# Designs tried in a protein design chat: VH-VL binders against Mucin-19 (Muc19). Part 8

Target 1, 175 residues: Mucin-19 (Muc19), of Mus musculus (Mouse) (q6pze0r851to1025)
Amino acid sequence: STCHVYGEGHFRTFDGESYSFDGLCQYTFLEDYCGQENGTFRILIESVPCCENGLTCSRKVIVTFQDQNIILQDGKVTAVQTAESTDCRERSANLYSIHTVGLYLIVKLLNGIILIWDKYTKVSVILDPSWQNKVCGLCGNNNGDLKDDFTTRHSSVAAGALEFANSWKTSQECS

## First folded at step 20 (VH-VL; from dd1 with heavy chain Y103S)

Design dd3
Fold by OpenDDE, fold request of step 23:
Structure dd3 (fold): chain C 175 residues (1-175), chain A 121 residues (1-121), chain B 113 residues (1-113)
Amino acid sequence: as target 1 above (175 residues)
Amino acid sequence: EVQLVQSGAEVKKPGESLKISCKGSGYSFTDYWIGWVRQMPGKGLEWMGIIYPRNSDTRYSPSFQGQVTISADKSISTAYLQWSSLKASDTAMYYCARIEYESWSGYFDYWGQGTLVTVSS
Amino acid sequence: DIVMTQSPDSLAVSLGERATINCKSSQSVLYSDLNKNYLAWYQQKPGQPPKLLIYWASTRESGVPDRFSGSGSGTDFTLTISSLQAEDVAVYYCQQYYSTPYTFGQGTKVEIK
C-alpha cells in the first residue's frame, strides 16, 4: 500500500481516499502510536511555502525511528540522535538506509517502511501488508475501508478533510 | 489531454542567439519535470537536461553544461531552450518531453513534435 | 555517467519474424528495495518524435501492441518484437533513468528484410 502527498497538498491515503489540504503547521503524516505509548515510528510533514503566495516549494519530513530523527529538508537528508541515544552513527547504520535513485531520495527503515521524497513537494510511504490496521495519520488507517479514512487523532471520523487534517497537527496551538 | 507544443523551425546563422519554447497543457505544469533531447541529423537521441518548473531546478548533462540554458515560465506553462551564440554543429532536431511523475520514474511519457534548428552561413 | 550500448546497430528481419534488440548498461539500473529496473524503450519512426514503448524494463505503455515486450534485469535488457509488422520499421532506443543524466542507447535501426 502507498500513501502520498504532492503539490499544493494533494493527498492519497493507503486505502485510496483523495483529498486536498494545505495547512502550514506540522502534521503527523504517518505513525503507529495512534494514541498509545508503544509506537515505533512517526513521520511528520511541514509545508514550506515559496515567496509566491499559494505555492508550496517543498515539504520538510521528519522521521522518528528507534531514537533516531531523520530529517529531509533543503534537498538533503540529515540524521540527528535524540537526547536518549548513546551512539547515533553506529546505530543509524543498521536502522535505515538511504539511496538516491534518479531525482529522488529513498529512505528504507529497518521495519521495512519505505519513504520516497522528490526533495520538494512529493512524499510517498510504502507499507507492506503487515502494517494493515496498525497506522494512523494523514495517510489514513490502512484498514481497506475508504469510509473511515478520515479517522482523527481522537478516534472519531471527521466530516471533511479540514477537520481531519487539523486533528493531526502536532501542536494544537498552531493555526 | 496532455500535450507539449514546441515553437516552429528556426533558420539561423552562426553567432546568433536563439530561444525555442515548449508549452505544456492538459496537466499540472509545475509538478512535472520537462526535458530537452537533441537529435542531430541522422543521429541518435541525446539527453540534454531537465527542469522542474515549480522552482526552476535545472539539471544538465555534462556535455551540454554551459552550452545551453534551460529555463521555464510556469505562469504560461512554458519551458525554454536557448543559445547565446549558435554554431553550425547546433543544427539538429530538438525535442521537449515530460518526465513521468506518478510512479517516481524518469522516463519520458509525452513528447513535443520537435523543433528543427538549422544553423548555416 | 551510465553508458547504454545497444546491439545490433541495425537489424533486418522478414515480416512476421522475431526481432530482438539488446541493451547493456555500464552499471546496474536495478533498485533492489523496490525490485524495479529503471529502463525504458522508445520507438522513433521517420519524421516523428520518439514514442514510449516500454517502461520499468517490461511494462508496456498503453496502446502498445502486445507483440512488443521488454525483458532483462540489472545491466542486460532486451526488446522483442515477436512478429515484425511493416509499421514497426523504426529506430529503437533504450534509456536508463537510474541516475542523471538519463542516457540513451545509440539506437537500433529495424528494417524489413
Scores: ipSAE 0.902, ipTM 0.953, lowest interface PAE 0.5, mean pLDDT 95
Fold by ESMFold2, look of step 22:
Structure dd3 (fold): chain C 175 residues (1-175), chain A 121 residues (1-121), chain B 113 residues (1-113)
Amino acid sequence: as target 1 above (175 residues)
Amino acid sequence: EVQLVQSGAEVKKPGESLKISCKGSGYSFTDYWIGWVRQMPGKGLEWMGIIYPRNSDTRYSPSFQGQVTISADKSISTAYLQWSSLKASDTAMYYCARIEYESWSGYFDYWGQGTLVTVSS
Amino acid sequence: DIVMTQSPDSLAVSLGERATINCKSSQSVLYSDLNKNYLAWYQQKPGQPPKLLIYWASTRESGVPDRFSGSGSGTDFTLTISSLQAEDVAVYYCQQYYSTPYTFGQGTKVEIK
């Protein structure tokens, strides 16, 4: 299954719901925590504005995976270790691979999640079937049911895209 | 409904400048790379280069680097191909085409009708 | 640059018979993690712009008749027209989009014998 965002905040969820949301903050694109402590990853996005040219030039992508922050920004991928890791072997392990194909940077995580970024506004995530009903965020819950794709961070179903998307904001200090 | 409409045929002399256009409609112009393809008389297709109209990022084939300028004006949904000094060898049909966006591809899904450029004394 | 080479340069095929066009790339255009071959086929009829037929090596574009099929992987690809029709007289081009520049093959003319 595939989720993506592009342009001025045009989303398509794993289950096929399309909506528009052009938020200015950082949001959870996809995670497996879903209100619990036992998650293994988060993918966060934020829009990067253009000076003088328009509203959105690119998206910054932050992947939290196995005590690493993998940052997609300015056409580059960098990794920063979190201070919480205590296993030296895990710090030295190659937890992801990066490949450039055509106009896209492709990041494959050890858990099989594939992240595809055009270095600008388009971010796509591909999940295999093992992730069905195990994720949440702006990409929806991947359960095959369009009726609950607007499930908020607090597990309620929002009436519309604005309430849904704002519930996935990561920082209370933003706007 | 997606359409790419190119400017009309041009007859020029060597040394003259030229700017031809490609206007996109029926889609979000700033979300798609636009490319230019040359076809010399009786010959095959040559990938010249592409532009991302949102920020004007351009990529040229080495064969065309420095010989043409690809640009775009996103306010009027138009891409351009430009020569500062035409040569007789620039005589060809020039197509614009859109790179597919729904996936992570690079193939052209829609093409303009072509602009014939003739350069002769 | 990835060089795309087609064979034959031209072929004549009787109506209703099979036409086969080959395309070879100078390096692999398969991205194995997605299992995708970054290859497209185009049809260009006289006096017309090219038209997309096949992408991802084997996926037929919407509205393209099912007599057109693509196959192959890595460096060797084939476009097959299973039962040639009069309207299929054209030049056919392969193109790779694995890395820029997204080069085309030199073209294969298909005519009625």
Scores: ipSAE 0.726, ipTM 0.866, lowest interface PAE 1.2, mean pLDDT 89
Fold by OpenDDE, look of step 21:
Structure dd3 (fold): chain C 175 residues (1-175), chain A 121 residues (1-121), chain B 113 residues (1-113)
Amino acid sequence: as target 1 above (175 residues)
Amino acid sequence: EVQLVQSGAEVKKPGESLKISCKGSGYSFTDYWIGWVRQMPGKGLEWMGIIYPRNSDTRYSPSFQGQVTISADKSISTAYLQWSSLKASDTAMYYCARIEYESWSGYFDYWGQGTLVTVSS
Amino acid sequence: DIVMTQSPDSLAVSLGERATINCKSSQSVLYSDLNKNYLAWYQQKPGQPPKLLIYWASTRESGVPDRFSGSGSGTDFTLTISSLQAEDVAVYYCQQYYSTPYTFGQGTKVEIK
């Protein structure tokens, strides 16, 4: 299953729902917390507009996995280890891999998640089948049902894309 | 319908400058890379370079780096290929083509009709 | 740069017979994590721009006849025309898009015997 975002906020969920949303906040693109205290990963996205107009030039992506923060920004990838891990650089090498294929940067996580970034507006996430019905966020819940793809952070189904997307803001202060 | 329409044939002399165009329509121009491919008479296809119209990120083949300039005007959905000083060896058919976007690929799914450039004394 | 080498340079095949074109890359164009070969095939008829035939090494572009097929993986690829038709007379090119610059093979001219 694959989730996409590209251009001016065109989304396609894992289940195939398409919607448009062009917010300027930080949003949960994909996670497995889903209202629970226990989670293993989180992918956040932020739109970066062009200076000349309102066109989206890029999307910043932040991947939190284990004790690693992987930041995709300005056409580059940066990995930052969180303070929780006392173990040096050797452990990080086993948690994820980074590849450049063609025009794309690919981040493969040990947990079976592949993130593909064109270094601009397009972000894709490919999930292993084991992640069925175990995720949430702007990408939906990956349960095979289009009807509930707009499940909000509050475990309700939003009536529209705006309500849905707004529910996945990482901060309520952002509007 | 996706279309790439290129400017007409050019007949030039060595040393002259030239700028040919490729106009895209039927799709979001800013979301797709546009490439230029050279084909000398009776020869094969040569990947020259590509541009991302959204921000004008440009990638050249080493063989064409510094030899040509690829640009784009997203306001009119047009990509350009230009020479500051043409050579006889620049005589060729030049194609613009769109790179497929949906599947993280780099193949050309749509092509312009080509622009024939003839450089002779 | 990845060098693409086609073989043969030219091929004459009788109508209705199988045509086989090979393409070799100087390095693998397979990305294992996605199990995808970053290889495309194009057809160029005289006086026309190239036309996409195959992508991901084996997927036919929409509208391409079933007699065209792509196979191979890694560094060795094959375009097969199962039954050559008159309209198939053209030059065929492989192209890798695994790494920039994207490169084409030198082309294979297919003619009717």
Scores: ipSAE 0.870, ipTM 0.932, lowest interface PAE 0.5, mean pLDDT 94
Fold by ESMFold2, look of step 20:
Structure dd3 (fold): chain C 175 residues (1-175), chain A 121 residues (1-121), chain B 113 residues (1-113)
Amino acid sequence: as target 1 above (175 residues)
Amino acid sequence: EVQLVQSGAEVKKPGESLKISCKGSGYSFTDYWIGWVRQMPGKGLEWMGIIYPRNSDTRYSPSFQGQVTISADKSISTAYLQWSSLKASDTAMYYCARIEYESWSGYFDYWGQGTLVTVSS
Amino acid sequence: DIVMTQSPDSLAVSLGERATINCKSSQSVLYSDLNKNYLAWYQQKPGQPPKLLIYWASTRESGVPDRFSGSGSGTDFTLTISSLQAEDVAVYYCQQYYSTPYTFGQGTKVEIK
């Protein structure tokens, strides 16, 4: 299944719901925590404005996976260790692969998640069937049911995209 | 409906400059790469290069790097192909085309009608 | 650069018969992690701009007749016109979009008879 965002915040969820939201903060695009502490990954996004006010030029993507942050920014992919010992540097060489195919940078994580980025505004995530019913965030819950795609961080179903998307903000200090 | 409308045919002399245009309508212009394709008389299609109008990121085929300039004006949804000094060998049909964006592809889903450029002394 | 080579350069086929056009790339255009072949086919009728027929090697564009089909993987691809019609007189091009610069095959001219 595929989720994407592009342009001025035009989303399509795994289950096919389309909505628009162009917030200025950092948001959870996709994660498997979903109100629990035992998740294994998070994918966060931020809109990066152009020199011209109000127009989105790119998106920064932050992937938290196996105690590392994998950062897609400025046309590049970098890894930053979130904690701990020197052993993690060797493991980063085996945690993900990066390929440039056509106009896109493709990152495949060890857990099978495929992240596709055009180096600008478009971010796509592809999940295999094993992730059904295991994810949440701006991409929806991947359960095949459109009626609950606007499930907030607090497990309620929002009436509209604005309330839904703002619930996935990672910091209340941003407004 | 998606449309790409190109400027009209041109007849020029070697050494003259030229700028031809491609206006997109019926879609979000800044979200799609626009490419230019040359077809010399009786010959096949040649991928010249592409531009992403949102930020003017431009990619050229090595054969055309430094030979032409690809640009865009997103305020009027228009891409351009430009020569500073035409040569007789520039005589060709020039197409603009849009790269599909819904997926992670690179194929052209819509084409302009073409602009015939004739360069003769 | 990935070189795309088509064969034959031209062919003549009787109305209602099958036309087969081959396209070979100098390196694989299959991205195995997505199981996608980055290959398209275009039709250019006399006096007209090119038109997209097939993408991802085998997916028919909307409005393209069922007699057109694409197949193949990796480096070897085929466009088949199962029952040639008069309006199919055209030059056909393959194009890879695996690696920039994107490149076209040299074209295959299809004529009747």
Scores: ipSAE 0.733, ipTM 0.866, lowest interface PAE 1.1, mean pLDDT 89

Design dd3
Fold by ESMFold2, fold request of step 23:
Structure dd3 (fold): chain C 175 residues (1-175), chain A 121 residues (1-121), chain B 113 residues (1-113)
Amino acid sequence: as target 1 above (175 residues)
Amino acid sequence: EVQLVQSGAEVKKPGESLKISCKGSGYSFTDYWIGWVRQMPGKGLEWMGIIYPRNSDTRYSPSFQGQVTISADKSISTAYLQWSSLKASDTAMYYCARIEYESWSGYFDYWGQGTLVTVSS
Amino acid sequence: DIVMTQSPDSLAVSLGERATINCKSSQSVLYSDLNKNYLAWYQQKPGQPPKLLIYWASTRESGVPDRFSGSGSGTDFTLTISSLQAEDVAVYYCQQYYSTPYTFGQGTKVEIK
């Protein structure tokens, strides 16, 4: 189960659907919330343009997991607490591991999700079988059925990629 | 149809400069790292370095760092290897090659035909 | 740098017989979280550029005959040609792509005995 995006918005879903979408906003790449409040993670993406018109230089990736934002940008991975706390507390274990292998930065979350980033435009996510039927977003729903891979944020099946992808925008005021 | 076409053979003298080229076609040039590989006469393959044409991020083997310059012009889908001052020991075949991008690999899936560089008095 | 060492340097094999080429890395090239060995094999005939045969240690590239197979894991790898053909006479190289520089082995020349 692999989903990826690269270049100027060339996606391949977990179930193998390929489409192109060159959006300029922040979008849900995948999440397990899917309209409910009992989810455990979100992975958001934003395209970062070059100085040249129409060329994407990189993608910023934001992972919300266990009350942290794990941010991939500028070739780096940083963890930022999602809410400020005045409590004095210590974490006893890392929520993720980071490895550089070859040209890629690999982030493995405690929930088994593997995120692979080339530090530039390519973002890949690998899910193990336990995530079947449990995710939604630009990567599709991972249910093994190509017919409903274009399921929008509102649980309808779009006829085309543009309607599908724009439904996963995180702010409706962005255009 | 992916192709990497290199510039023609060169005969040079020590101390001269040289820039050889590798033109990619049949694929999205800015999405793939391009590498250069040296093969000295009768010897094996040596990984010299790679460049990502989208932003010119360049990685050199330590043994070639400072000895050559790798560059690219993405507007014409071309990568370059250049020397500011050639030595007789630079006599070799030079290949360009593309790094596979479908997965998270680093192997070369397509190779140019090679450019023979001969440096002699 | 990861040093790749091939053995033997040359190998003479009768047509139709098995050829076996070994490649050893100075460090493991297995990334266990993905269960992938970052190793490739190339074939180079005289006057030609190298050609990809095997990647991820054991996966054949499209169009490569099934007599070519790769095996091994970690630091020890093998390329096998199960029934040598005249067209298989070449120099064979392993390469690791676990970390830059993506070093090659020194090559193994396969000849007809």
Scores: ipSAE 0.742, ipTM 0.870, lowest interface PAE 1.0, mean pLDDT 89
Fold by OpenDDE, fold request of step 23:
Structure dd3 (fold): chain C 175 residues (1-175), chain A 121 residues (1-121), chain B 113 residues (1-113)
Amino acid sequence: as target 1 above (175 residues)
Amino acid sequence: EVQLVQSGAEVKKPGESLKISCKGSGYSFTDYWIGWVRQMPGKGLEWMGIIYPRNSDTRYSPSFQGQVTISADKSISTAYLQWSSLKASDTAMYYCARIEYESWSGYFDYWGQGTLVTVSS
Amino acid sequence: DIVMTQSPDSLAVSLGERATINCKSSQSVLYSDLNKNYLAWYQQKPGQPPKLLIYWASTRESGVPDRFSGSGSGTDFTLTISSLQAEDVAVYYCQQYYSTPYTFGQGTKVEIK
C-alpha cells in the first residue's frame, strides 16, 4: 500500500482516502508509535513555501529510524546519528539504503519501508502488508477501512481533514 | 482532458533565433515535468530535456546542453524551447510531452502535436 | 547515458501474425527494491506524435489493445503484437526512464508483409 502527498498538500492515505491540507507546521506523516512508547520509526514532513505566490516549493522530510535521523532537504538526503546512539557508524550503513532513480530519491529502511521523494513536493511511503493496522499519521492507519482514516493523534476520528491534519502537528503550539 | 498544444510550424534561416511553445491544459501544470523531444526527418526520437514548471528546474541531455534553452511560464501553463542561433541541422519535428507523475515514473503519457521547424538558407 | 538498442530496425509481418520487437539497454533499468523496470514503449504512426503503449515494461496504457504486450526485465525487453492489424503499421520506440537523460531506442518500423 502507498501513501503520498504532493503539490499544495494533496494527500492520499494508504486506504485510499484523499484530502487536501496545506499547513505550515511540522506534521507526523507516518509512524508506528501511535501513542505508544515502543514505536520503531517516524516520518515527519514540513512544507517549504516558495517566495512566489505562496506556492509550495518543497517538503522537508525527516525520518527517525533506530539511531538514525534521515533528512530529505534541498534536493539531498543526509543522515545524522542521534546523540543517544552508542553504535558505530558502520552499523548505520545497514539500517537504510539510498538510491537515485530517475528524478527521485528513494530511501529504503531495514524494516522494509520505502520512502520516495521527488526532491520537491511529492513524498510517498510504501508499506508491505505486514504493516497493516500498525501505523498512524497523516497517511492514515492502513487498516483497510477508509472510513477511519482520519484517526487523530488522540485515537478519535476527526470529522474533517483540517481537524485530522492538525492533530498530527508535532507541536500544538504551531499554528 | 489533458492536452498539450504546441505553436505552429516555423520556417527559419540559419542564424535566426526561435522560441516555440507548448501549452498544457486539463491538469495541474506546476505538478508535472514537461519534456521536449526532437525528431529529425526520417529519424528517431531524441530526448532533449525536461523542465519542472513549479520552479523551472531544468534537466538537459548532454547532447542538447548549451544548444537549446528550455523554459516555462507557469502563469500561462506554457513551456518553451528556444534557440539563440538556428542551424540547418536543427530542422526537425519537436514534440513536447508530459512526464507521468502519479507512479513516480519518467515516461511520457501525453504528447503535443509537434512543431515542425525548418531551417534552410 | 543509457543506450537503448532495438532490433530489428524494420520488420515486415503478415496480417494476423505475431510481431516481436526487442529492446536492450546498456545498463539495467530494473530497480530491484520496487521490482519495477523503468521501460516504456511508444507507437508512432506516420504524421502523428508518439503514443504511449506500455509502461513499467509490461503494463498496457489505457485504451491499448490486448494484442500489445510488453515483457522482459533488467536489460532485455520485448514488445509483442500477437496478431498484427493494419492499423499497427508504425514505428515503435522503447524508452528507459531509469536515469536521465531518458533515452529512446532508435525505433523499429513495423510494416505489413
Scores: ipSAE 0.903, ipTM 0.954, lowest interface PAE 0.5, mean pLDDT 95
Fold by ESMFold2, fold request of step 23:
Structure dd3 (fold): chain C 175 residues (1-175), chain A 121 residues (1-121), chain B 113 residues (1-113)
Amino acid sequence: as target 1 above (175 residues)
Amino acid sequence: EVQLVQSGAEVKKPGESLKISCKGSGYSFTDYWIGWVRQMPGKGLEWMGIIYPRNSDTRYSPSFQGQVTISADKSISTAYLQWSSLKASDTAMYYCARIEYESWSGYFDYWGQGTLVTVSS
Amino acid sequence: DIVMTQSPDSLAVSLGERATINCKSSQSVLYSDLNKNYLAWYQQKPGQPPKLLIYWASTRESGVPDRFSGSGSGTDFTLTISSLQAEDVAVYYCQQYYSTPYTFGQGTKVEIK
């Protein structure tokens, strides 16, 4: 299954729901925590504006996976080990791979999640079937049912995209 | 309906400048790379380069780097191919085409009708 | 640059018979993590722009007749026209989109014998 965002916040969820949300904050694109502490990853996104008012130039992507933050920004992929890790070179090689194919940077995590970024506004995530019913965020819940794709961070079903998407903001202080 | 409409045929002399256009309609112009493809008389297709209109990021085939200029004006949904000094060897059909966007591909899903450029003394 | 080589350069086939066009890349265009071959096929009829037939090596574009099929992986690819019709007279091109420049093969002209 595939989820993506591009342009001025045009999303398509894993279950095929399309909506637009042009938020200026950091949001949870996808995670497996979903209100619990036993999750294994988060993928966060932020829109990066151009100098031109109202136009998005790119997206910054932050992947929290095990003891690393993998950051997609300014056309590059970097990884930063947490203070708890001892040998980041061996841990990094074991956790993800990065390839450039055509115009895209492709990051494959050890858990089978594939993240595809065009270095600009387009971010795509591909899940294998083992992730069915295990995820939440702006990409929806991947359960095959469009009726509950707008499930908020607090497990309620929003009537519209704005309420749904704002619930996935990572900081309440951002406007 | 997605359309790419190119400017009309051109007859030029060597040394003259030329700018041909490709206007996109029926889709979000800033979300798609636009490419230019040359076809010399009786020959195959040559990938010249592409532009991302949102920020004008431009990529050229090494064979065309420095030989042409690819540009775009997103306010009028138009991409351009330009020569500062034409040569007789620039005589060819030139196509613009759009790169498919819903996936992580690079193939062309829509093509313009072509612009014939003839350069002769 | 990835060089795309088609064979044959020209092919004459009787109406209703099978036409086979080969395309070989100078390096693999398979991205194994996605199991996708970055290979497309185009048809160009006389006086017309090219038209997309096949993408991802084997996926038929909408509206393309079932007699067109693509196969192969890695460096070796085939376009097959299972029963050649008069409207299939054209030049056929393969293209890789694994790395820029997204090069084309030199073309294969298909004619009726």
Scores: ipSAE 0.741, ipTM 0.872, lowest interface PAE 1.2, mean pLDDT 89
Fold by OpenDDE, look of step 20:
Structure dd3 (fold): chain C 175 residues (1-175), chain A 121 residues (1-121), chain B 113 residues (1-113)
Amino acid sequence: as target 1 above (175 residues)
Amino acid sequence: EVQLVQSGAEVKKPGESLKISCKGSGYSFTDYWIGWVRQMPGKGLEWMGIIYPRNSDTRYSPSFQGQVTISADKSISTAYLQWSSLKASDTAMYYCARIEYESWSGYFDYWGQGTLVTVSS
Amino acid sequence: DIVMTQSPDSLAVSLGERATINCKSSQSVLYSDLNKNYLAWYQQKPGQPPKLLIYWASTRESGVPDRFSGSGSGTDFTLTISSLQAEDVAVYYCQQYYSTPYTFGQGTKVEIK
C-alpha cells in the first residue's frame, strides 16, 4: 500500500481516498499506536512556500524512528540522534538506509517502511501488508475501507478533508 | 489530453543564437519534469537534460553542460532550449518530453512533435 | 554514466516471425528494495517522435499491442516482438532511468525481410 502527497496538498491515502488540503502547519503524515502512547515511528510533514508566491516549493519531512530523527529538507537528508540514546553510534547504522535512485531520495526503515522524496513537494510512503490497520495520520488508517479514511486524531470520522487534516496538527496553536 | 507542442523548424547560420520552445497542456505543468532529447540526422536519441518548472531545477548531461541552456516559464507552461552561438554540428531534431511522475520514474511518457534545427553557412 | 548497448544494430525479420532486441547496461539498473528495473523501451517510426512501449522493464504502456514484451533484470534486457507486423518497422531504443544522466541505447533498426 502506498500513500502520497504532492503539489499544493494533493493526498492519496493507503486505501485510495483522494483529497486536497493546503495547510501551513506541521502535520502527522503517518504514525502507529494511534490515540495511545508514543508509537515506534512518526512521520511529520510541513509545507514550505515559495518566496515569490503562495506556491508550495518544498515539503519538509521529519521521520522519528527509535532514537533517530531523520530530516528531509532543502534537498538534503540529515540525521540526528536523540539525547536519550546513550548507545554507540554503531547501533544506529542499521536502523535505516538511504538511497538515491534517479531524481529521488529513498529512506528505508528497519521496520520495513519505505519513504520516497523528490526533494520538493512529493512524498510517498510504502507499507508492507503487515502494517494493515496499524497506522493513522493524513495517510489514513490503511484498513481497506475508504469510508473511514478520515479518521481523526480523536478516533472519530471527520465529515470533510479540512476537519480531518486539522485534527492531525502537531500543535493546536497553529492555525 | 496531455500535449507537448514545440516551436517550428529553424534555419540558422553558425554563430547565431537560438531559443526553441515546448508548451505543455492538459496537465499540471509545475509538477512534471520536462526533458530535451537531441537526434542528429540518421542517429540515435541523446538525453540532453531536464528541468523542473516549479523551481527551475535543471540537470544536464555532461555532454551538453555549458553547450545549451534549459529554462522554463511556468506562467505560460513553456520550457525552452537555447544556444548562444550555434554550430553546424548542432543541426538535429530536438524533442521535448515529459517525465512520468506518479510512479517515481524517469521515463518519458509524452513527447513533443520535435523541432528541426538546421545550421549551415 | 551508465552506458546502454543494444544488439543488434539492425535486424531484418520476416512478417509474422519473432524479433528479438537486446539491451545491456554497464551497471545494474535494478533497485532491490522496490524490486524494480529502471528500464524503458521506445519505438520511433520514420518522421515521428519516439513512443513509449515498455517501462519498468516489462510493463506495457497503455495501447501497446500484446505482441510487444519486455523481459530481463539487472544489466540484461530484451524487447520481443512475437509476430512482426508491417507497422512495426521502426528504430527501437532502450533507456535507463536509474541514475542521471539518463541514457539511451544506440538504437536497433527493425526491418522486414
Scores: ipSAE 0.887, ipTM 0.944, lowest interface PAE 0.5, mean pLDDT 94

